# VHH binders against Putative cysteine-rich repeat secretory protein 14 (CRRSP14): the designs that were tried, part 1

Scores and structures below are computed, not measured.

Target 1, 255 residues: Putative cysteine-rich repeat secretory protein 14 (CRRSP14), of Arabidopsis thaliana (Mouse-ear cress) (q9ljw1)
Amino acid sequence: LNMNNPYLYHKCSANQGEYKLGSLYKKSLDSGIQQLSKDNEVFRGGFVYMDHTDPNGTLRVYITFQCRGDIYGSHCRSCFATARAELFKRCPRDKAAIIWYDQCFLEFSSISTGGKINYDDNICIDTARARPNAKTHTGDDSVLEFLRLFENLTNIAVTKRNNFVKDVEKPALYAAGEKRFGNKKIYVMVQCTHDLTPRACVECVNHNVRQFQDCYEDKPVGLKKGARVLGRSCNFRFERYPFVNAKTSPNYLKF
Below, numbering starts at 1 at the first letter of every chain, in headers, positions and changes, except where a header shows other numbers; antibody chains aren't numbered by Kabat.
F, E and O stand for the ipSAE by ESMFold2-Fast, ESMFold2 and OpenDDE, each averaged over both directions (binder to target, target to binder). V2 = 0.75 x the mean of E and O + 0.25 x the DockQ between their complexes.
Where letters were taken out, [cut] stands.
Atom coordinates printed by the task and the answers are left out, and those that the model quotes come from them; centres of patches stay.

## First folded at step 1 (VHH)

Design b1 (framework vhh_nb_b201)
Fold by ESMFold2-Fast, scan of step 1:
Structure b1 (fold): chain B 255 residues (1-255), chain A 121 residues (1-121)
Amino acid sequence: as target 1 above (255 residues)
Amino acid sequence: QVQLQESGGGLVQAGGSLRLSCAASGFTFSSYAMGWYRQAPGKEREFVATISSGGSTYYADSVKGRFTISRDNAKNTVYLQMNSLKPEDTAVYYCAAEFDWYSSGPEYDYWGQGTQVTVSS
C-alpha cells in the first residue's frame, strides 16, 4: 500500500465573497483553525465540524475537517497541516473554500453546512485515462453487480460501528473492502461526514454514484477502471488496486 | 498463466464467411469483457467488436450487420462470425480480454497472438 497523500482538488467559493486581510473574519478563521490544530480528539476520531466566533461573538465561521476512514493520529494530523497551508495559499481571501487530499479534506465557510447534504462542491476524478469511442451500458449485469456492491457497502457504513473511535453508539459512516473476480480484485470505499445522519449518508452516496455515471455522459468513454466522486458531505471510490490501509480501516470487508 | 489462443483464420473469397474462435485460460472468463481487434499491414490496430461479461455487444460501424460476436462461458471461448467478407477486412485479428469493464479501446488486460484473415477479390 502506498500511503502517499497527493493533492486532488480545491475550490475557492465566490458565492460568499472575500474578506479583507486583517479583518475580524480572518481573525475568527485563524482562531478556529488554530483551536482545531490543538484538539487531539479530532485526529484520533478523524472528524470535526465546528462553528467558531471571534472573542466578541460577532462573526461565525464554520470549519469541517475529515480524514479518510483508515487514517488516524499522526497521519491525519499531517494531512491537516498540509491542507491548512495549501488552502490559505490557494484561496487567500475567500470566505469559503475547500481542499481535498487523498487522505483528508478541509473546508471553511461563513454559512452553516452542518447536517446538510452539500451537492455544490462535488468533483469527479478518474484514475484511468478515458478511452475514445467507448460506450457505457445501461442494464449490463456486470454494471448492476458493481452498483449493488456500493449499495451493500453503504449499508455497512451506516450500520457498523467504527472500532477505532470512542463513540460506541454511532455507525462509522465509512466502509471499505475488496471483491475478487477471478484473478482480479476491485477495491471500494464509501465515506460520509459525521455530521450527517445515517439516512442522509445513504442519500448522499446514492447521489454521488448517480453523478459518477453522469460525469462522462457527454463523452464517448467506457466504464472507468478506477474513479471517485469527492464531496463535502460524502465520497466514494473504486480502484483495481488497493488504496486503503486494511489494518487501520474499521471493519474492512473481503466479499 | 493467462492465455488467449485465436483460431479459424485463413484465406476466403470476397462475399464468403469465416468464424474466429478465441480460447481463454488462466482467469475467470465469465468476469471479463471480450473483444476482437484487427490490424492491416502498415495500419494501426482498430476495434472490431466487443461483448461484455453481461452479454451486451458493440460493433465498429464498418462491420455492423456483417459480423456477430458471441461467447460461451462454459467453454471459456469468444467467437467472431464474419459474413459478407470484403478485401478491406484483410488483417491480423486479435482477441482481447478486459476485467468486467466495458471498453472499445485497445488497452485490454490480455491479448492473444493474432490470426491472419485474407480476403481475395
Scores: ipSAE 0.000, ipTM 0.167, lowest interface PAE 12.9, mean pLDDT 78

Design b10 (framework vhh_nb_b201)
Fold by ESMFold2-Fast, scan of step 1:
Structure b10 (fold): chain B 255 residues (1-255), chain A 121 residues (1-121)
Amino acid sequence: as target 1 above (255 residues)
Amino acid sequence: QVQLQESGGGLVQAGGSLRLSCAASGFTFSNYAMGWYRQAPGKEREFVATITSGGSTYYADSVKGRFTISRDNAKNTVYLQMNSLKPEDTAVYYCAALSTYRSIFGDYDYWGQGTQVTVSS
């Protein structure tokens, strides 16, 4: 319902099966989600990965939540509330599920996922409307410049800290910016989940950039007007319109 | 720079009580969840209790109703009140500070050096 925070995609992971209402799994999941909703530091920092136990300490659920790197505080909390409500509505009884909004994602799983790149269920989203009669791009320089831009942006994401968050010395694993291509301006972003190392973040983004090329091979046209690859461990996005708040975005650059 | 210092361990008879303290320095204590973990000889380190920055508490089943975790943000200290101690509670007890910027390969979590608790039969 928020025009600035549209729903993007969700996946109910059938391979982990279903829980029964009133089960220990459901109680552990509800308890973990409730604990997250009360923790102001989750929304100040914009990321949490947690393993949460039922009251008896015998059953674990793994919960990942992250806001887009320019979204903090009340806006991050608002996205969490929306994601929480919609995920349980769309994936009733699934032991594993994920939902993506423009400003955050929320995932839960019965299997530990932290610290490892997960390429399962990566989704390519094209912002531009398909044009069956569009000309194919004949020059190769613009594609190479595009790849170099994301390489540079990824390097910044894995080297510079987030100065908007106290007590964090490690790299932000997030960067965004803008660059002029001829008479058009392009806006770009990369982000990894904070459970990844800088090296794993680079590997994740490089994989998603390659996947993006493969997603559009059947319709070879020049640079799309806007696109992203959403992944459980990292994502990248470009648009021909501004989509991040430069004033609250760490490592925002004008190329 | 970052330091967690446990104290209050020792030898106690079964049925007795001990209060562990963990004094924190070098980071913003109020921003961290705090936890207690223990490790008995020949066993893996196991969860005991956690208290979030917001004050919510969680306990392992084996200690529920006997142990109480609390924190004092003004003193940068987390406590573990241990009542009705059993020989099975004998272990080195570790204090941990748990951050929201979690990385499995190089976590922002901080750990203390541990304090020995020995419960005689």
Scores: ipSAE 0.018, ipTM 0.210, lowest interface PAE 6.9, mean pLDDT 80

Design b2 (framework vhh_nb_b201; at its last look DockQ between E and O 0.01; V2 from the best seeds 0.00; counts 0 for: pae E 19.5 > 2, placed apart)
Fold by ESMFold2-Fast, scan of step 1:
Structure b2 (fold): chain B 255 residues (1-255), chain A 122 residues (1-122)
Amino acid sequence: as target 1 above (255 residues)
Amino acid sequence: QVQLQESGGGLVQAGGSLRLSCAASGFTFSDYAMGWYRQAPGKEREFVATITSGGDTYYADSVKGRFTISRDNAKNTVYLQMNSLKPEDTAVYYCAVYEPDYWSDSYLFDYWGQGTQVTVSS
């Protein structure tokens, strides 16, 4: 599968305030970003959480970067370059900011975020609109089948290794797949950031799946749309069309 | 009632180009993702390209760099520009709208057009 890398969303976090040009915070941030950009292992593995100081060790910045679980190497590096450029254009002086593209996200913060589920910054993106007054399927068994699909996918994400990353003992925290519902096919993905434990990943995804219905004004049909919930800690997505590269996806399943 | 009508298919020599069009009606076109699939004799329908309501595009590996999907919301039309055509691109090409309500009896199936034949001679 080949796809473009569209911008999805960004947030400049006003609650941590702004830095001044030439400040120690800016120097720590620039140093951390520059160090990350030169680390080939980040782009091979697709994830980093770093606790970085300026050259004098005075101020700390926390930087998180992750590529979608099917994106590695040069494509992951390319997404980082795009995210880096745009994040600093959109949030020029904020001490904390996050930006999501289809193929990666980049965050920086003056406050430690590693290993903790972030519930504050979940963003619901509706990729397809439901027809006004669309009706629920008779029998309602398909809704339960959808929920079961994501439960199964999450279980795989937290138990199966990433065979594309050498010598990793931990689960991939990523799974994707496809399933037929009659004559329709749905494509699904679940991913957590690698700073989370498997248990925290399950909790994060369960929260986002439960929250999904509340994200959309026409709630009764929300679960039936192609859509995703983006979060700093975890994401899920479903569509009526393929959106991940099955050849490079660990744990890709045809249900 | 959703209706999709493909046009622009035909016979072309290898290395040539064709532009397919799909005229859509019966729904709010700008709100839906649109796609192209193809089916060669004796084969399953395979994904070719999709374009979202926001203009984001996805392509099968086999057509990347050669095919371009685009849309014109004012005309309720989706296009597939096919360049550098190969004999293996020979197929019936189908336009599809991705149904957002998977669970409704009224929307049980994706809507497909009738298809347009593309034949690429060697």
Scores: ipSAE 0.037, ipTM 0.549, lowest interface PAE 7.6, mean pLDDT 80
Fold by ESMFold2, look of step 2:
Structure b2 (fold): chain B 255 residues (1-255), chain A 122 residues (1-122)
Amino acid sequence: as target 1 above (255 residues)
Amino acid sequence: QVQLQESGGGLVQAGGSLRLSCAASGFTFSDYAMGWYRQAPGKEREFVATITSGGDTYYADSVKGRFTISRDNAKNTVYLQMNSLKPEDTAVYYCAVYEPDYWSDSYLFDYWGQGTQVTVSS
């Protein structure tokens, strides 16, 4: 079996209530997910925000799916299939839920979320100690260099188009790259959901970088081995190893 | 004490397949990236594949599309499925705890096993 869709985290959001498995909400949700699964443009572009309703307009469900910015086509479809199956197993009754994989995330909600930053349920996962004797930071002021790096990445993400997706004039809202810190490299990525404006993307990333500093800082000096922030509107990640395909990343930079 | 034990090597004809396993102990397996490396006689050890703690995978260009790395956190085991094997894949294959900073000119792997021999005949 192919294990290239690694699970990261999920959240079943009780704050929007529950549905019963035979309910109109569940039927509308299943219909929307099924419609998404058949939409080839979703997997070519790697993003959809869907406002789906039953035939009478009585109930609305909102579905968001996004692949990581270097993942398209069949790999994106494969991640969706995995996320779809697991999300309903893990959150069988909640009106709102999200699941994150390394290569994509899938979310549904009873409340409109399109085009707006959603700060709910953001989480940071660090990759802490890789080995007992490994160096976990690259210098005395590497946190400051890290902050400057992500500011630059974010500006590139909101400026440059995604040339891998035909007929899209909007910026990619994705950038990745690598930078030498001392004798070692750090690999980085930033991505916003494609429904955000460039300004909203910058705001979201800056918020998450500030909010989760304790997660990625290795006190008293430097950076942890790696970390990622999973958010409903924007994600960022750094590691000491490559984790994106540079050749399919629309904005990959060597600093 | 960190311990890595490779298995599954052997002799195979070109075009054949092998599946390598690496059992790990002495550390919190699910927190660490794992990798496979290989060394042919008289050559430097080279990167083959890595899988992160989160399950993302990376491959050397020479094996991309033919090899698949995977992990089972419940069994503390990492695997390398090798398909369409070529004579140039002949080497001792090592499992290693992935070092995120190994992309420098120094090899910074702290722990790896004793290796398992893979030989591909023409």
Scores: ipSAE 0.000, ipTM 0.108, lowest interface PAE 19.5, mean pLDDT 80
Fold by OpenDDE, look of step 2:
Structure b2 (fold): chain B 255 residues (1-255), chain A 122 residues (1-122)
Amino acid sequence: as target 1 above (255 residues)
Amino acid sequence: QVQLQESGGGLVQAGGSLRLSCAASGFTFSDYAMGWYRQAPGKEREFVATITSGGDTYYADSVKGRFTISRDNAKNTVYLQMNSLKPEDTAVYYCAVYEPDYWSDSYLFDYWGQGTQVTVSS
């Protein structure tokens, strides 16, 4: 398995405005990022939502970082470092921004994002320009089977713990696996941020899988190809090839 | 062939102590992190303690200060000294071996033992 960490997408959010050089916001943001970088537990667990208060206790910055469910330790840290560097380069002085890599995402915001589902920042990426058709699920057995697969996968994600993380017994909010459709295999993954409840996670994934118009509307329906939806709160991916490390992936299922 | 055999479990009164042992074979013991998990009836298996190949130790919050994990590489054995036992510690205790993940610099689950029963009476 190739463990490359390609850049996927970023979004600079203009709706929260910009900060000035030397601003308290920047100082708070930097402080938060610095604190995060020193927290080894974050990279062991692969997730953090930080409500960071500046040293003066007056200004808050919200930072979210998550690694893909099969990515831990040094690789997770590496992804953070890369994401951090690129995000600040690509979104200079923006008070809110998010960047996705294959192995992680990093977000900061001047407003609280924890526990909230934001579909506005969702991004669709085609691997082979084919996706399930969200508008025409009825009557297509393959699509229904696909949806069932992700439903099952999501259920696993919200019910099974991550056995690779010590002293964490809550649901992993991550699952991956593979399933044969005819003579072809499909590899699948779902993941939610750990600030979500299991219920919210299910909602988030279901929404992205079934109803995200930008991903499905004008694309051919097919399970022979791959795609992913990236969101702040959850993401899913399917491919014709393995894309996660099954050995380091909690809740990896062969359906 | 990897084998893990737990021993040392039994019945003990609250406040008492037990020492669990796990004899390992079939792999280079010194290269692997070892750990203990436990599963109480009707509950999910939970982390108890881990000791890395380098000797670093980690504990669940519920057992910190009471349990001590150690290892003897010469004997291919990992131990769990359990002091100040509570009824809540009643469970089947499982020995685990973790495979080093050279990619992520983490320790991944590899194998489990059959478990040993620990019962703490009030």
Scores: ipSAE 0.000, ipTM 0.217, lowest interface PAE 14.2, mean pLDDT 85
ESMFold2 (binder alone), look of step 2: mean pLDDT 82; pTM 0.834

Design b3 (framework vhh_nb_b201)
Fold by ESMFold2-Fast, scan of step 1:
Structure b3 (fold): chain B 255 residues (1-255), chain A 121 residues (1-121)
Amino acid sequence: as target 1 above (255 residues)
Amino acid sequence: QVQLQESGGGLVQAGGSLRLSCAASGFIFDDYAMGWYRQAPGKEREFVATIYSGGSTYYADSVKGRFTISRDNAKNTVYLQMNSLKPEDTAVYYCAADLEYTYGDYTYDYWGQGTQVTVSS
């Protein structure tokens, strides 16, 4: 069942300007998106970074697409179809734009984005809004345990290969798992875009974990029952419910 | 004292429907996320569905599109409507309550005693 992909967020990047309908930029962008849509390997592997030109080699566009690490095949393709349709509807003439769904994201840009961390437009999303005047019941040791959990998960993501894809030299840059805290269980995931090095992935996730702490500093509540930080280069997520398919998740761990 | 009491389980033929109810008492229901878990013989307890105080719902992939979780805050009750039941859905179903705006506080986890659902082929 993959009938619908939940929308999370989008950004139209005004700082790169707008293209004219029928322009060479639009033709390169449409050509790149169309090529991506026909590439079964992208949906099987779950990632592509394209440096795409029109047939005359005149103008480049950069397209990044990634599915969440447990999503591949028809489910990944379904998310792409949704993201494609909605991104051009929401950002009709922008030279750069990004859209995130629960199962994938799609980005295009007139500026090369590959191989480098991009912290622009990172966003913190709560699963549940904090209650007015809510306060944490979590002690310092529990917060430290949570931070260590994400450090451990990130180390797994950057060291272990994706066992669903034959690639002996590339780590998955994805890991997910579950951990019991007394009678409660949390479900966790980290992922970086596959154009990053393992070192850059670690740096990206560590930045996003710190940003999560900053996002909730002005509202003194403890760790949320579910939250994520979405970024262009990496994201992390935790919930009180399972949100990834353990059977299709590479490196799924029960802590 | 906190109590969660499940009801509505029973024997049903494959393709049939059942509605489970969980009546909650002894806590401020509106502050809690409510969930359903199940345990089949010889297996560990697995997640089925959760509903947050604000009405947001989340489902295990195995039940998505077939089961619907809902809540009635006036009656302190959570429901699980189970349609298109399969033999694989046979399990003891447990209601759970979890304080929505707190993490790491184990005094707020509550579980019911469970209700048996048996789906015959």
Scores: ipSAE 0.000, ipTM 0.242, lowest interface PAE 16.9, mean pLDDT 80

Design b4 (framework vhh_nb_b201)
Fold by ESMFold2-Fast, scan of step 1:
Structure b4 (fold): chain B 255 residues (1-255), chain A 121 residues (1-121)
Amino acid sequence: as target 1 above (255 residues)
Amino acid sequence: QVQLQESGGGLVQAGGSLRLSCAASGRTFSSYAMGWYRQAPGKEREFVATITSGGSTYYADSVKGRFTISRDNAKNTVYLQMNSLKPEDTAVYYCAAEIWEDSYGLEYDYWGQGTQVTVSS
């Protein structure tokens, strides 16, 4: 079954080296992943950042997992199971690795990553092929309206709470919506990892929007074609088709 | 230009299945995202499903788990497998191809003529 959860990208981080089978690092990693797999609250909330050690307390691993903000429960757990299996298959024995799927990402590292923006390995992904003679739209009114849309969406992500959780004051750090541009409709989403403050989330998304402009500047690609920037700390996406579940998306907007 | 031809519509009883096909001609099929939309009498045209050039699929909430979109690039054809059909699925189903056409960087979609699906209760 195609579960509408395509593999997007992975990276094995050579700079942190490799562990040996049966090592204390592997034991810490395995027990952390196993603990995460049994925690129903992770899959209900859609996020965990874990500082985990082996039973003897000798080595630490840092595990980050997040589902897209409209994905909860069994679908979130299913994405975790896929990500877990594929990450260890693709990055055997690496002390640090990350894998992104459409509906979640999973990362582990020997270095603490929590609470800070990480721009390492950000990638731009096009949904549609570049076309000859298409403009990048830099300085175009359509570009400005697109940028304002993402500014509005980001403000909602960092100010409005997740309607599905009872903590009334915590922002969702996620927002999605739709807007008509001429005879077309686009669907949009922004999300930050929940270890970030609202201010850091705004900073992260603004950086990724600027990176997106740089990725396509001087290239024959229009901003209204589907695309995303994937990052360890935040991402944004737009498409010509609905890709999020509006009923399970907190604060879904029709612009 | 892209030309699209739908087939496979018809009358089925609730709980039944149909498979729609859309044959494409013109530009290179494998480079396009392909989609299905439907329009019931007195309602706006609504999104049903899409499949990207890379094979990623997306569905409207109303059809998720019941409908499956797929493509065969060798035959330049996109399919919509519709299972567990309900009377509310009754509509004209349209095939669409997403392409880039204008000087402002806006895409234009090409549409088929549509195929009628009627689900009796």
Scores: ipSAE 0.000, ipTM 0.297, lowest interface PAE 13.1, mean pLDDT 79

Design b5 (framework vhh_nb_b201)
Fold by ESMFold2-Fast, scan of step 1:
Structure b5 (fold): chain B 255 residues (1-255), chain A 121 residues (1-121)
Amino acid sequence: as target 1 above (255 residues)
Amino acid sequence: QVQLQESGGGLVQAGGSLRLSCAASGFTFSEYAMGWYRQAPGKEREFVATISSGGYTYYADSVKGRFTISRDNAKNTVYLQMNSLKPEDTAVYYCATDSFYEWTEAEYDYWGQGTQVTVSS
């Protein structure tokens, strides 16, 4: 499988302000990130939500990290190393920032959002653009099949366990697969952060699918050759080419 | 009209290399993903490699590590560098842009004429 890990997007959150070098915030952030880098359980499971404090327990920083659901171990750790290096380079001194790569994302913030859906800074990304003069109908069967496919995939993500992680108590909150879409095959994936409940994951994905339609209101869903919506709490993706490792992907389906 | 023209095929000994080219015209090449497919005698057409408009690549397991897909948007050309060729790679290789419009738009499945690659043992 292609293990390419391209940079996708980043956001430096101006609304939380900046920390000063040597501040308690910077010390909490640095120690939290360093602690995460040494935690083999994070890279084995592919997710952490960390509530980290300075030694006095006074100032908190919240760190979220997740690898794509088919990425574990050394590949997950490599993505973390890349994300860490680039996030601090791109968002120097920001109290909150997030960066997304194909195989993982890393976020830190001075405010807690753990266990709740966060729709802030969702971004729509096209893999390839439809022609300017192309068109389709809202009642197109291809659009309806797309919506049903993601509904089915989300249901699997919130009901099936991740059998690639030994200590799994909950649904994987991840599913991927392939389906013939008319005369072509598409490849699809949904994933939620592991701090969410199954119900919250369904809500998150449904919101992002609706947001996708809004992002491309002048270019209907049926015209897209591949796209994703990246979010802090969940994301979905479809492509005209295989992009996940089916062998390490829990709940991979051939529709 | 959309036109795709492959070149670079030929006869090569096992372990050898070939570079295929596909010249595209009739559309805004840089906006679209391009792919290579192949069809061996008596078999169905199979995926080999793809490259997105943004340069993201994906390869079939059978060619990963041996083949490299690349594109030159200034020349409207996609390439397939094939190294360490095996007899099993013998096939007609086709350049494709899956469709210009909808995923289900059969009329706009654009394929080239193909170029024959034969790997002798």
Scores: ipSAE 0.000, ipTM 0.172, lowest interface PAE 14.0, mean pLDDT 79

Design b6 (framework vhh_nb_b201)
Fold by ESMFold2-Fast, scan of step 1:
Structure b6 (fold): chain B 255 residues (1-255), chain A 121 residues (1-121)
Amino acid sequence: as target 1 above (255 residues)
Amino acid sequence: QVQLQESGGGLVQAGGSLRLSCAASGSIFSDYAMGWYRQAPGKEREFVATIDSGGSTYYADSVKGRFTISRDNAKNTVYLQMNSLKPEDTAVYYCAAGYLDEYFSPDYDYWGQGTQVTVSS
């Protein structure tokens, strides 16, 4: 029932420089975004990777957009509209930028990004701060169950097709579910961009899980109430509350 | 349903010792973490110590080496042995119980009403 798309994070990439207003780069970027905004199939499928040129074919821009795997149609389009408006507002002249919302992300770049894992600007986000002086219990079976859950979820994401999309033989590269730990449930999700192979998706998620552990390795860390690692090529998330729509989630599982 | 009741607080001279107890009534699972927090007048509540279901303990730096947390699962009770008490340890001490694992903040679902500890100079 949230009418707004909750903002998570953005990054303006200084290393690709800035474009000038009225430049061919800006015209290619605006044309690509406008073309994407009119394509109902993008919002029905939830993903696009565009290699777009100006009318003379002189300058390329690469645009990636994806909605979370349970978000399609008008809700996906709504997230795109929000992302588009905010990304150009926050990164007004950058040649490369990305913005993440709970329901989607939008990225553009002057460098080809498709089909390869991109670990640039991965970010660890906590639902709750670590408690001071609390430490993990070494050898706790609940940790192994947690890691096993993400392993199983990732295997499903790269194996099972999206039953909500007809005539697609490829795996969904998305899975979500829930599992009981003691007296509590956790809710989990993994997703990769649809330009990745199944193998690259597994590699991406495994890297993000390892990065999450490394984000807190040298600190007196308490346990998290929920967390995620956002990346350009994949993300994983867990929470103690349901955050995906199970009815529209391909491969939703109750462990 | 779980209820927590603290006991053992009181007035003690600096350098003295107190042992706090927290008894759980109702059903508590042996996989629950138990913890102690304290709140001094005019300050926010601060972490003191926690013990997980396996007996692993974690302490705030301010109490490390002076306080010891322990549990008796057969009695559903957690203890805080406080040695070498200082006036700065004066606070209301709260017991808490909740599920603990390596990837979730200790989520204390149940809290006691607190017990006053006063350390005089």
Scores: ipSAE 0.000, ipTM 0.120, lowest interface PAE 16.1, mean pLDDT 78

